VH-VL binders against Methylated protein MJ0556. Designs and how they scored, part 6

Target 1, 173 residues: Methylated protein MJ0556, of Methanocaldococcus jannaschii (q57976)
Amino acid sequence: SKFVKLHLVRTLNKYKELQKIRVKDVMISGDVIITTPEKTIKEIFDEMIKHNISGMPVVDDRGVMIGFITLREIRKYMTSHPYLNVGEVMLKNPPYTTADEDIITAFEKMIESNKKLDQLPVINTKYPEKILGKLEGIIFMEDIIKLLYENIIKELKTLVSFYNHNTEIKIKY

## First folded at step 19 (VH-VL; from x7 with heavy chain K54R)

Design y5
Fold by ESMFold2, last read:
Structure y5 (fold): chain C 173 residues (1-173), chain A 122 residues (1-122), chain B 107 residues (1-107)
Amino acid sequence: as target 1 above (173 residues)
Amino acid sequence: EVQLVESGGGLVKPGGSLRLSCAASGFKFSWAYMHWVRQAPGKGLEWVGHIKSRDEGGTTDYAAPVKGRFTISRDDSKNTLYLQMNSLKTEDTAVYYCTRGYWYEYGDFDYWGQGTLVTVSS
Amino acid sequence: SYELTQPLSVSVALGQTARITCSGDNIGDKYVHWYQQKPGQAPVLVIYQDSERPKGIPERFSGSNSGNTATLTISRAQAGDEADYYCQAWYSSTDVVFGGGTKLTVL
């Protein structure tokens, strides 16, 4: 119907607009909670609980990102070796994004990673496979999900509601 | 304070062997990428090779002129980097520097030792 | 195979600005690092990742890198800046390339 076609075109247009949104437009670029390789597992566990966060970028004394550490790594070592330094256990090759990447590609990286991160460090480097580079920010999955919901899922729910009202076939969402 | 001290240089005949050592202090050696760089008398700097950090398996890469003849190793319990040089040629005559690449493979060399002279001559 | 070309020498008057170039194919796609070496001494890092200064290097040292040329700039040149300067970049895991070196003379 004309209504359905209009909503499908509108949904596709909103998806195209979403593809133009860059990581830098959504990321947190100041006051990122970071740690250093010299900190202990116990220290960063306490920091994570205090700030209600599940992961932290690890930076060197130049502010260059050298790793990432999550509650997963902490749980592995907290009981047996709470005194280990972050540098001993951190992820040295975490998933990452860049400021100019679109948020859909960044979201796909979060979903498809074998690390299951709910956040992605935003880095700036000429050698992304060899040096993680300058930490420019953090982009959170929740912020992307809110944009997806507001722009795409909400529109699709409208279409399903119209379809269910006007046909014998019922679709749930 | 970061300190790197090379030793083991000397005079050796072509075809001979020599082992250089580099004693490291002032940083966590096991975390570091470590490199050898050489400088022939009156000439520029030339990279020899590196060894990766313990966490990355301690694997090595070498410059083409020395590959197959030189071996880099490390003893993290002694904070010591080694260069085993075999089948030495007169072209290997140089001051050999130990230098640190700390966190990154493709990084800068931020601290250098004072070097040890290797002379390959009959 | 890869080559980084530097001028053999550069002269600068005391208090003036010196510029030392490092030329290579697509060097702007690489991080360039700069080292100072005084006679009888080991090299010292003065610029890393094109334009960053390590701790203890004065703000008079700066760097840039774009296209086929990286440049080390030393403003307000002092007698103590007289040294050899080398650029360096990684072209692969086994192609670590130094420039030939530039002798900076402070007049």
Scores: ipSAE 0.659, ipTM 0.825, lowest interface PAE 1.4, mean pLDDT 89
Fold by OpenDDE, last read:
Parts: sequence; structure tokens; C-alpha cells
Structure y5 (fold): chain C 173 residues (1-173), chain A 122 residues (1-122), chain B 107 residues (1-107)
Amino acid sequence: as target 1 above (173 residues)
Amino acid sequence: EVQLVESGGGLVKPGGSLRLSCAASGFKFSWAYMHWVRQAPGKGLEWVGHIKSRDEGGTTDYAAPVKGRFTISRDDSKNTLYLQMNSLKTEDTAVYYCTRGYWYEYGDFDYWGQGTLVTVSS
Amino acid sequence: SYELTQPLSVSVALGQTARITCSGDNIGDKYVHWYQQKPGQAPVLVIYQDSERPKGIPERFSGSNSGNTATLTISRAQAGDEADYYCQAWYSSTDVVFGGGTKLTVL
């Protein structure tokens, strides 16, 4: 079918275009909710509830990201040790991205981290193996998913609809 | 206020041993990535070795000239960094500085002690 | 063995700008840190990560790093700036290297 071929090519092209979108085009900068290593996990828990977030970068007085704290880490210690410092429980080698990385790669980092991250800190670092870099922003998985939905999923829906109307084998969804 | 105070320096004969201490205060020592840096008289700075924080495994590494002879350790309960120097050589003569590394590898050394002089001479 | 090369000495007139270079292979790909050491004193961090200033360090101090050369720039030089300056970089996760140091004289 010419229709199927056309939309398949469109989908592939859209995917390629998504790979051209950089983190810096999607990330939030300037209003990133951050914490410091000296704060208690209880304090951070309250902040996460207040802002309805599940994680935040840990930065020092230089504005350099030195770790990442998630609700998961907090949950491990909150009941027994609510006054532990963030610096004691934070991820010390968290996943991160850079401004120039494409959003697909960033997305892959989130899902492959085994940390169930819904966000990645964006840092400026010369060393890919260490997080020694200034925090530039945060990118949320939801924002990437929206782009995937708008560009890929909708196209697939169109294809499925066409297929169901024009072929014997039906796709159920 | 961050403070690092070295002690234990002195005169020792070649082949001898000496243990330096560095008393830290004003920061969470147990979080600190600590280093030793030395400076021979009238010469430049030379990295000696490091010890990572406990959370980072507390691992150590050393510069080639001192590897096998020097040992870095720490006692977090005492906020103290140590440098055990064995089989000392004349070329080990230097002011030895305790310094705090900035969190992780590739970082700077943001605080330094005043140093302690070690003189190896026959 | 990795080496960072600095000039032995640099002279600057009062109020003028001094530039101290630190050369190394692909040093631009690394963070370079700078330390000031006055006679009989311990080194003091004056620039970290190429161009960042620690708190308390005057804005007159700046840094850059590209290619094979990092540069410490001291504008509006003051008499108190007279000191030895050392660059420092990591060539691996366990290999810290210092430059040979540069004596800055303020005339």
C-alpha cells in the first residue's frame, strides 16, 4: 500500500528528526529545584512533596552538581533515619546528560539507569565518567514522551487505523 | 572555617620511617576526598597520593616515586588523615601538604594545610 | 610521563595584566586548576575548572583553557599578586600533574 509506505517513511523520518532535538531545546533552565548535601532527607522529602517532584540535583556552594537525590533514596532511610544528610544518601554517580545530547539518548539513559528516574540533570562537564560539572538544567522524561507521542505514536495510530480498515488482519488496541 | 593542620614532620635518616598526620576541621571530613602533595625546597608541587571517602570506597593511589613506600590512611572518627612514609630517600625531602580534593576525581584542591617539613638526610 | 609546562617567570607592571600559560597535550580537554603560593605559605586555589573563581578570589583573576594551553590572567596587577603560580590537571582518574610553577614579579 502506498499509504502504508508513505506513513512508514514519515514515521522513520520523524524519528530521525527527534534524534536531532537536543536536550537544551527541551530542558528547563533557571528554575531547577536543587538541594544541598547538608540538608536532611526529611527536609528534602518535604520539598519533594511540596513541589511534586521525585528527585533533585544536589549542588554545592559553587553550583556544581555533586549528586542526585531521589524519592527512592529518601524512602530507604526516611523512617529510620530522617535526619541523615542528603550527602550521605544521594546518588554519587547519577545518570546525567549534557545540553548537546539528543533527547533520544537522554531518554535511553533514563530508562536504562535502573534508578527509575523521571528526570535527568543537565550538566556541563569535560569528563563523561564523572559528574564534576556545573548544573545547567533538568530534562523531564514527560517532556520527551510528549515529543514521542506527537511525532511517533500519533503516526502509528494513523497507520493502525488504516490497516484495520483496509486489511483482513486487525490490530487490537 | 575549614582547617587542615599537618604534623609529624622532622629529620629522618635515609631508610627510615615517618608518619605524618593531618587534623581536619570545619567540614564533614568523612565526605572528603583527601590528598597529599609535597614540595621539595625551592621546587614545585608534586602530587603524592590520595584517599577517597568511605562512601567512594576509601581507595588509595600513589605517585610512582612513592608507590610501595608510602601509605595513606584516614580515621574519620578523629577527622585525621595520615601518611605513613617508609624507606625514605633523600629525594623525599619536602614540605608535605594535606589538601582536600573537591569531591571527586578531576577536581581541584580547594583547601591546603600549612604543611610539615620532612628532611631526609644522613 | 605527563607534563605541564609553565614559564619560569613572568613580570608585570603594577596595574597591568599578567598572563601565565600552562601547556600540555590536549590540555583543553581537561579541567585546569590554578594555585597561588606566596613565600612561606601554602598554595591557595585561585581558579578551578579552567575559569571559575573560588569565593574570595578577586575578579581580577580569570582563566581560560583551549587547545594545548591554559592561561591564568591577572588583570590590574597588584603588589600582593607577586607569588608562584601553579597549574594542575588530571591525566587520569589517579594521575594528578602540576606545572613547574611560574614566578610572577610585579614591578
Scores: ipSAE 0.750, ipTM 0.898, lowest interface PAE 0.9, mean pLDDT 93
Fold by OpenDDE, fold request of step 21:
Structure y5 (fold): chain C 173 residues (1-173), chain A 122 residues (1-122), chain B 107 residues (1-107)
Amino acid sequence: as target 1 above (173 residues)
Amino acid sequence: EVQLVESGGGLVKPGGSLRLSCAASGFKFSWAYMHWVRQAPGKGLEWVGHIKSRDEGGTTDYAAPVKGRFTISRDDSKNTLYLQMNSLKTEDTAVYYCTRGYWYEYGDFDYWGQGTLVTVSS
Amino acid sequence: SYELTQPLSVSVALGQTARITCSGDNIGDKYVHWYQQKPGQAPVLVIYQDSERPKGIPERFSGSNSGNTATLTISRAQAGDEADYYCQAWYSSTDVVFGGGTKLTVL
């Protein structure tokens, strides 16, 4: 079907276009909520509740990200040790991305992570395997999902609709 | 204020042993990535080895010239770093510096002690 | 073995700009750190991660790193800048290498 071919090509092109979108084009850079390793997890918990966030980068006095703390770590220690320092419970090797990385790769990092992250810190580093670098921003999974929805999922819906109305094959959707 | 103070240096014969200590203060020592660096008289700086924080596994590694002879350890309860030197050689003669690494690998050494002199001579 | 190469000595007139180079294979892909050491003293970090200055280090000190060469630049050289300078980089997660050091003389 000409229709199917056109929409398949269109979908593939849209996917390729998404791969051209860099993290820096989607990330939040101006109002990143951060913490320091000397703060207590109780303090961080209160801050997360206040701002309705589930995690935040941990940065030192150089502005370098040295870890990441999430509600998961807080929940683990809050009851027994509410006054532990963030530096004691933070993820020391958290997943992260860079400004020039494409958003699909960033998304994959979030999905593949066993930390159930809904955000990735964006850092400036020469070592993609190490977190030694200044924090530049945060990219949220939700923002990437919106782009996926607008560009890929909608196209797939169109294709499914076509098959259901124009072929003998019924696709459950 | 961050302070690192080395001690234990002195004169020792070849084949002998010596243990250096580094007393740390002014920071959370248990979080620290610590290194030893030495400098032979009139020569440049040479990395000796490191020990990671407990949270990072407390693992150690050494430069080839000292591997198998030197051992780095730490006592976080005492805020002290150690360098056990065995089977000392004349070429081990140097000022030995205790230094703090900047958090993780590939980082700088942001604080240094004044060093302690080790002289290996017959 | 990995090696970082520095000139043995560099001379600069008072108030002029000194440049100390550190050469190594693909050093531009690595962070280079610089240390100042005055006679009888311990090394002091003056530049980290190629071009960043620690607190307390004058703005006269700057750093760059590209290709196979990192450079420490000291503008408006002062008598107090006379010292040995060492570059440092990591060639692996467990391999720290220092340059041979450069003696800076302020004339």
Scores: ipSAE 0.762, ipTM 0.897, lowest interface PAE 0.9, mean pLDDT 93
Fold by OpenDDE, fold request of step 21:
Structure y5 (fold): chain C 173 residues (1-173), chain A 122 residues (1-122), chain B 107 residues (1-107)
Amino acid sequence: as target 1 above (173 residues)
Amino acid sequence: EVQLVESGGGLVKPGGSLRLSCAASGFKFSWAYMHWVRQAPGKGLEWVGHIKSRDEGGTTDYAAPVKGRFTISRDDSKNTLYLQMNSLKTEDTAVYYCTRGYWYEYGDFDYWGQGTLVTVSS
Amino acid sequence: SYELTQPLSVSVALGQTARITCSGDNIGDKYVHWYQQKPGQAPVLVIYQDSERPKGIPERFSGSNSGNTATLTISRAQAGDEADYYCQAWYSSTDVVFGGGTKLTVL
């Protein structure tokens, strides 16, 4: 079908275009909510609730990310040790991305992580295996998903609709 | 204010032993990535070894010239870093500095003590 | 064995710009840190991560790193800048290397 071919090619092209979108084009850079290692997990818990977030970068006085603290980690200790310092509980080797990385790769990093992150810190670093580098921003999974939805999922919906209405093939799942 | 104060240096004969101490204050020592760096008289800086924080496993590593002879340890309850030096050689003569590493590997050494002189001589 | 190479000495006239180089294989891919050491004193960090200045270090101090050479630049040199300068890099997670040091003389 010419229609199917056209929309398939369009979908593929849209995917390729998404791969050209850099993290820096989607990330939040100005209003990143951060914490310091000296804060207590109780304080950070309250902060997360206040801002309705599930994690935040841990940054030192140089603006360098030294870890990442998640609500999941806080929950492990909050009841028994609410006054533990963030530095004691934070992820010390969290996944991260860079400004020039494409958003598909960033998304893959998030979903492949066993830390259940809905965001990735964006840092400027020379070392892919270490997190030494200034925090440049945060990219949220939701923002990437929106792009995927607007570009890929909608095209797929169109294709599904075409098959269901114009062919004997019924695609329901 | 961050302070590092080395002690334990002195004169020792070849084959002898010394233990250096570094008293730390002004920061959370238990979180610190600590290093020893030495400087022979009139020479440059030479990395001796490191010890990671407890949370990072407390592991140690050493420069080739001192490996097997020197041991780095720490007592977080006393905010003290140690360097046990055994089988000392004349080439070990140097000012030994205690330094704080910047959090993780590949970082800088942001604070230094004033050093303690170790002289190995017959 | 990895080595960072620095010139033995650099001279600069008062108020002029001094440049101290640190050469090493693929050093541009690494963070280079710089330390200042005055006679009888401990080293002091003056540049970290190629080009960042610690608090309290004058803006006259700057750093760059590309290719096989890192450079410490000291603009508007002052008499107090006379010291030994050492570059430092990591060649592995457990291998710290210092340059041989450069004696900066302010004329």
Scores: ipSAE 0.738, ipTM 0.896, lowest interface PAE 0.9, mean pLDDT 93

Design y5
Fold by ESMFold2, fold request of step 21:
Structure y5 (fold): chain C 173 residues (1-173), chain A 122 residues (1-122), chain B 107 residues (1-107)
Amino acid sequence: as target 1 above (173 residues)
Amino acid sequence: EVQLVESGGGLVKPGGSLRLSCAASGFKFSWAYMHWVRQAPGKGLEWVGHIKSRDEGGTTDYAAPVKGRFTISRDDSKNTLYLQMNSLKTEDTAVYYCTRGYWYEYGDFDYWGQGTLVTVSS
Amino acid sequence: SYELTQPLSVSVALGQTARITCSGDNIGDKYVHWYQQKPGQAPVLVIYQDSERPKGIPERFSGSNSGNTATLTISRAQAGDEADYYCQAWYSSTDVVFGGGTKLTVL
C-alpha cells in the first residue's frame, strides 16, 4: 500500500541520516573516568560502584591509554585475587573506535565483540595494535540505542500499528 | 623514582665475550619493554635490541649487526636486564645504555641508564 | 635499511628560535621521538609521539611531524639547550632508527 511504502521510505531516510552521525557527535569527551595500572581490582570495583560505571580506560603516568578494564575482569578475580593490580588483568588490546567512525559501525563492534562490551574507548593513534594512544572519549551502547529507538524503532512501531489497524491479522512488537 | 644502572663493561679482545647487567628500580620491571642502545665514541645512537614484557611473552628482537652474537635476557625477580655479547668485534666498541620502553612496543625510550663502556681491542 | 637524516649542526642566538629537522620516507606516518644528549651524559627524552612533552620538559620545546619531515622547535633558546639532538622512529619491530644527530650551538 501507499502508506506502507511512504513509511518504508521514511525509515530508510532516517537510517541513512543515522549513518552520517559520527562517534565524536555522541561520545563523552570530558570528565572520562580513568584508572591506572597500579590500582588494585578492589579499589577500582569501589570506584565503579561510586560512579555507577562498568568499565574504565587504563592510562599510564603520562595519560596515554594502555588498556581497558571492566566488571567482567574484576568479577573473574575478585574472590581469589582482590588485590591484584589493574595492570595484571586489564585488556591490553580492547575493542575500540575512532572519532570519525559512524555510530552504526561502532554499535556493531559492541554487539559482535567476544568481550561483550557496553562501551568502546575512542582512540587516536598511528599504531592501533601497538600503541592505543590518545584517549579522545568513550561511547556508550546506551546512547546509540537511544538514537536508534528514537529514529528507527519509532517508525517501525508506526508501520506495525498501521498494519494491525488495516488487516485482520495482528503483529506483536 | 625510575633508576637504571648498567654494569659489566670493560676491555675485551676480539672474539671474546662480556655480559652486561642493568639494575632497575622505581617501577614494575615485569611490565616493561626493555632495550639496549649503544653509542660508539664520538658517534650517534644505535639500537641493539629489546626484550618484551612478561605479559607479551618476553621475546626478543635484535638489530642486524648483532643478531646471532648478542642475547638479551631478563630476571624479573631481580629487576635485572642482561646483555650477553659473544664473538665481539672492534666495531662493537661503544657505551651501552639500558633504556625503558615501558608499555609500548613501538614507543619512546623514556628513561636511560648512565651507560657502561665496552672496549674491544687487541 | 631505513634512514633518518638530520643536519649535522644548527646555530641559534640566545633567546631566538632553533629548528632541527629529521627527514625520512613517510615519517609523517610514524611517531617521532626526540632525545637531548649533553656531553658525558645519557640521552634524555624531550618530545615523544611527534609533539608531546614529558613531565619536566619546558613548554618552549615543541615538535611537529608531517609528510617526510619531523621538526623539533626550541623557542627562546638558552645556554643550557646546547646539546646533541636525535630523532627516532620505529619502521618495524626490528627497524628502530635514530637520526644521525644534530649539534645545537647557542651563540
Scores: ipSAE 0.632, ipTM 0.815, lowest interface PAE 1.6, mean pLDDT 89
Fold by ESMFold2, fold request of step 21:
Structure y5 (fold): chain C 173 residues (1-173), chain A 122 residues (1-122), chain B 107 residues (1-107)
Amino acid sequence: as target 1 above (173 residues)
Amino acid sequence: EVQLVESGGGLVKPGGSLRLSCAASGFKFSWAYMHWVRQAPGKGLEWVGHIKSRDEGGTTDYAAPVKGRFTISRDDSKNTLYLQMNSLKTEDTAVYYCTRGYWYEYGDFDYWGQGTLVTVSS
Amino acid sequence: SYELTQPLSVSVALGQTARITCSGDNIGDKYVHWYQQKPGQAPVLVIYQDSERPKGIPERFSGSNSGNTATLTISRAQAGDEADYYCQAWYSSTDVVFGGGTKLTVL
């Protein structure tokens, strides 16, 4: 039981360490690719393809975030209405996170989103439900998944493999 | 280039009605939250109410003193905001301003018209 | 109903710094916006979201907000700064509150 206890303690300690990691430690904060509501979805489609990205924050002329636009939403209108403005198509209530939020909570927001976003805008606001505030950065699910795998999932897989080898109960992962 | 121009003010007896208009230009009116703010002579600013953009449902909210008596509406095809004022009282005497909240329900008022005077007097 | 309290008047010597306060219950949890109104004119936004300047507003205008007090600061006061100043905040979807206004006199 020493082996199992050691890996359980290691897993718990790594999870506690992950809870200390903040969004600002992982986010992209410089030169975030953004758009404005006045641009057309055709223009943004071309920019997304050029930069190999699937979504962009939408900001006003003050840099305040007002929405989020995805390739998925653009594709709904590209055949019939390629010159609609971003402001007509954008998601006005996207999921979001803050710089001081922990990455586990941010990850949970991505997973639980009904829009299935692989990224979250990082905002600063006094009125989260009424104004999204200044855009501080973007955090990507891929970067969080790498941290989870390196620190938690690897240890859990080791424990499950040990459990399956030493019991008749099989746990899949 | 943003312009807001109010019209329709004048003298009305208590209990009467009046309709104000605000002609908007220089921005996409259909995207905007629009507001009415009033100022009694020699007094401060007082919010009257707002109307949301069509994409947000075009719903309205009103300050308590005018609720049930005033109705805000918009015609996006004419880029025009309206204020229908019924059952007018002496305390409704003010300059009425049309102002823009653009993207934010809980935001600032970034552009203002020059106002139109409504006088309620017997 | 909610109230925002401003001093009725503030005087400042030409070239000096003026400070106009706006007091309200937990106003530091709200975004405060400031408007300048000259006689016979419509209000003009000079500070939004506590401390941000709209395009065209000089750096001399600044703002702060914490606790129960927001402050508009006008450094190097000029004759053209003489006006009424109003603070404004949202306390609910139907409680949009302006302060009573402050007359700034530049001596």
Scores: ipSAE 0.653, ipTM 0.818, lowest interface PAE 1.5, mean pLDDT 89
Fold by ESMFold2, last read:
Structure y5 (fold): chain C 173 residues (1-173), chain A 122 residues (1-122), chain B 107 residues (1-107)
Amino acid sequence: as target 1 above (173 residues)
Amino acid sequence: EVQLVESGGGLVKPGGSLRLSCAASGFKFSWAYMHWVRQAPGKGLEWVGHIKSRDEGGTTDYAAPVKGRFTISRDDSKNTLYLQMNSLKTEDTAVYYCTRGYWYEYGDFDYWGQGTLVTVSS
Amino acid sequence: SYELTQPLSVSVALGQTARITCSGDNIGDKYVHWYQQKPGQAPVLVIYQDSERPKGIPERFSGSNSGNTATLTISRAQAGDEADYYCQAWYSSTDVVFGGGTKLTVL
């Protein structure tokens, strides 16, 4: 019981520390692969395969983000209309995050999205529903999962190992 | 090269009607938010209204002085924006500009036509 | 009924820095855009989203926006900068507000 209480407190402390990690601490902010609305679905599919990515921010000629496109949107049109422009099929209101948002909230946005995104664009704007703003970076679900593993799953493994050890001793005893 | 060319201005009596056209080229017109902005002689700029892109439903908003009298429409197959002006008043006398908001509802106006003069006079 | 207030005129000596202000309620929470208009011509965008410069606009043009005041700054003023300047912001989908305009005179 004392062991369980100690590890619950340790786990809660690790969760508190995770809540302090900001999107900017884990995002990719350089060399983000972007596209433009004038490119075709075919071109973007080829580029996604080349770079082994499943989604791309769409920017205008000023670098202002205007949408997001994933393999889900491409899949709808690749067979019948491979030369449609990205601007016709992109998500104009994608889920997004900000540099100062905590990574747990960003993770929740990814898993609760009706678009099932494995990444979120990181934006800064005065009008998020009207102008997505300049792209500050991309945060990937994989990077958040790695932090969850390092900080929470390791503590849970310790608890399970202790429980199995004490259960084995009690059974033998 | 983006070009916007207004036409249809002229002299009209108070209470009359006039339709302005704006021919657009050099960009995907159906993606664009399009606006009308006017400037009375010797005065500043005044927003008249806009029409959203086709993907955003193509709905319109108007400034209070013209609401109910002016109608903005678009024909994406002809790359043309229209302003139907009814029940015209002398205070509607202005140069009318067609301008592009392109991707953003709350954005800047990045390209302007040269304007067409509407004079409302007895 | 929102208003953006600009001075009626600003004078600047050739080669010096001009500053044109645009004042409005909580304008720092809005994106401010600036337009140049020369006599007999259509307006031209010179600054968008407070401080961004469109392609083809010289680096001499800059902008800032905080609190209740946005400012257009033109460094190394040239004779060709002589024009009317308008600020503009969105307060709602139907409240698109231009300032009254400022006539810049290069001496």
Scores: ipSAE 0.667, ipTM 0.834, lowest interface PAE 1.4, mean pLDDT 89
Fold by OpenDDE, fold request of step 21:
Structure y5 (fold): chain C 173 residues (1-173), chain A 122 residues (1-122), chain B 107 residues (1-107)
Amino acid sequence: as target 1 above (173 residues)
Amino acid sequence: EVQLVESGGGLVKPGGSLRLSCAASGFKFSWAYMHWVRQAPGKGLEWVGHIKSRDEGGTTDYAAPVKGRFTISRDDSKNTLYLQMNSLKTEDTAVYYCTRGYWYEYGDFDYWGQGTLVTVSS
Amino acid sequence: SYELTQPLSVSVALGQTARITCSGDNIGDKYVHWYQQKPGQAPVLVIYQDSERPKGIPERFSGSNSGNTATLTISRAQAGDEADYYCQAWYSSTDVVFGGGTKLTVL
């Protein structure tokens, strides 16, 4: 139907528009909670609980991200070795994004990661394969999901609603 | 304060062996990506090799001119970096510096020792 | 087999600006680091990652990197800046290359 075609095209266009949104447009650049490699995982755990976050970029004295520490990693050692340094437990080559990367790509990086990240550090680096860039911000999966919801999922809901009202679904028992 | 102090340099005959040491202090050595760099008299800097931190696998690599003859190792319990030099050649004559690499590959060498002179001569 | 090319020497008048170049294939795609070495001393990092200054390095020192050339710029040159300067880059994860070094003379 004309309706379905219209909304399908609209959905596709909205997706294309999302691909034009850059990480820098969505990321949080101020008040990023960071840690240093010398802190203990116990300290970091408390901080994560306090701020209700599940991960933090690890930054050195230059402001360069040198790793990423997650609650999951902390859990592995918290009981047995609570005083381990963050530097000993942190991910040494975590997924990351850059300011100019599109949010869909950033989202895919998070999904494809086996680290179950709900956020990506945004760094300025020449090397996509290595972390050595200054931390510029954090982009949260939730913020991307909100954009996906507002632009894509809502359109799909409209389509599904139309479909359900105009088509007969036969269920075989 | 970060300090690197090389030792073990001296005069050795061609074909001989020498072991250099680098004593590190002022930082967590076990986390350090360490390198050796040498400088022949009146010449420029030449990368010799590296050893990664244990957390990064502790792997080593060497420049082509020294590969197969030199071995880099570390003792984290002693905060010491080593360079075992075998089958020394006259062209190996140089001041040898131990340097700390900045965390990972592609980084800078942010701290250097004062160097130790190795002279290979008949 | 990769090399970084630097001029053998650069002269600068006191208070003027010195520029030392480091040329290499696609060096602009790499981080270039710069080291200062005074006679009888160990090298000292003065610029890292193209344009960043370590703590303690004067703002007179700056760096840039694009195309096939990285440049170390020393503004308001002082007598104490007279030294050899080396650029450094990685051509692979295991291949560190230094430039040949540039002797900076302050006149």
Scores: ipSAE 0.760, ipTM 0.896, lowest interface PAE 0.9, mean pLDDT 93

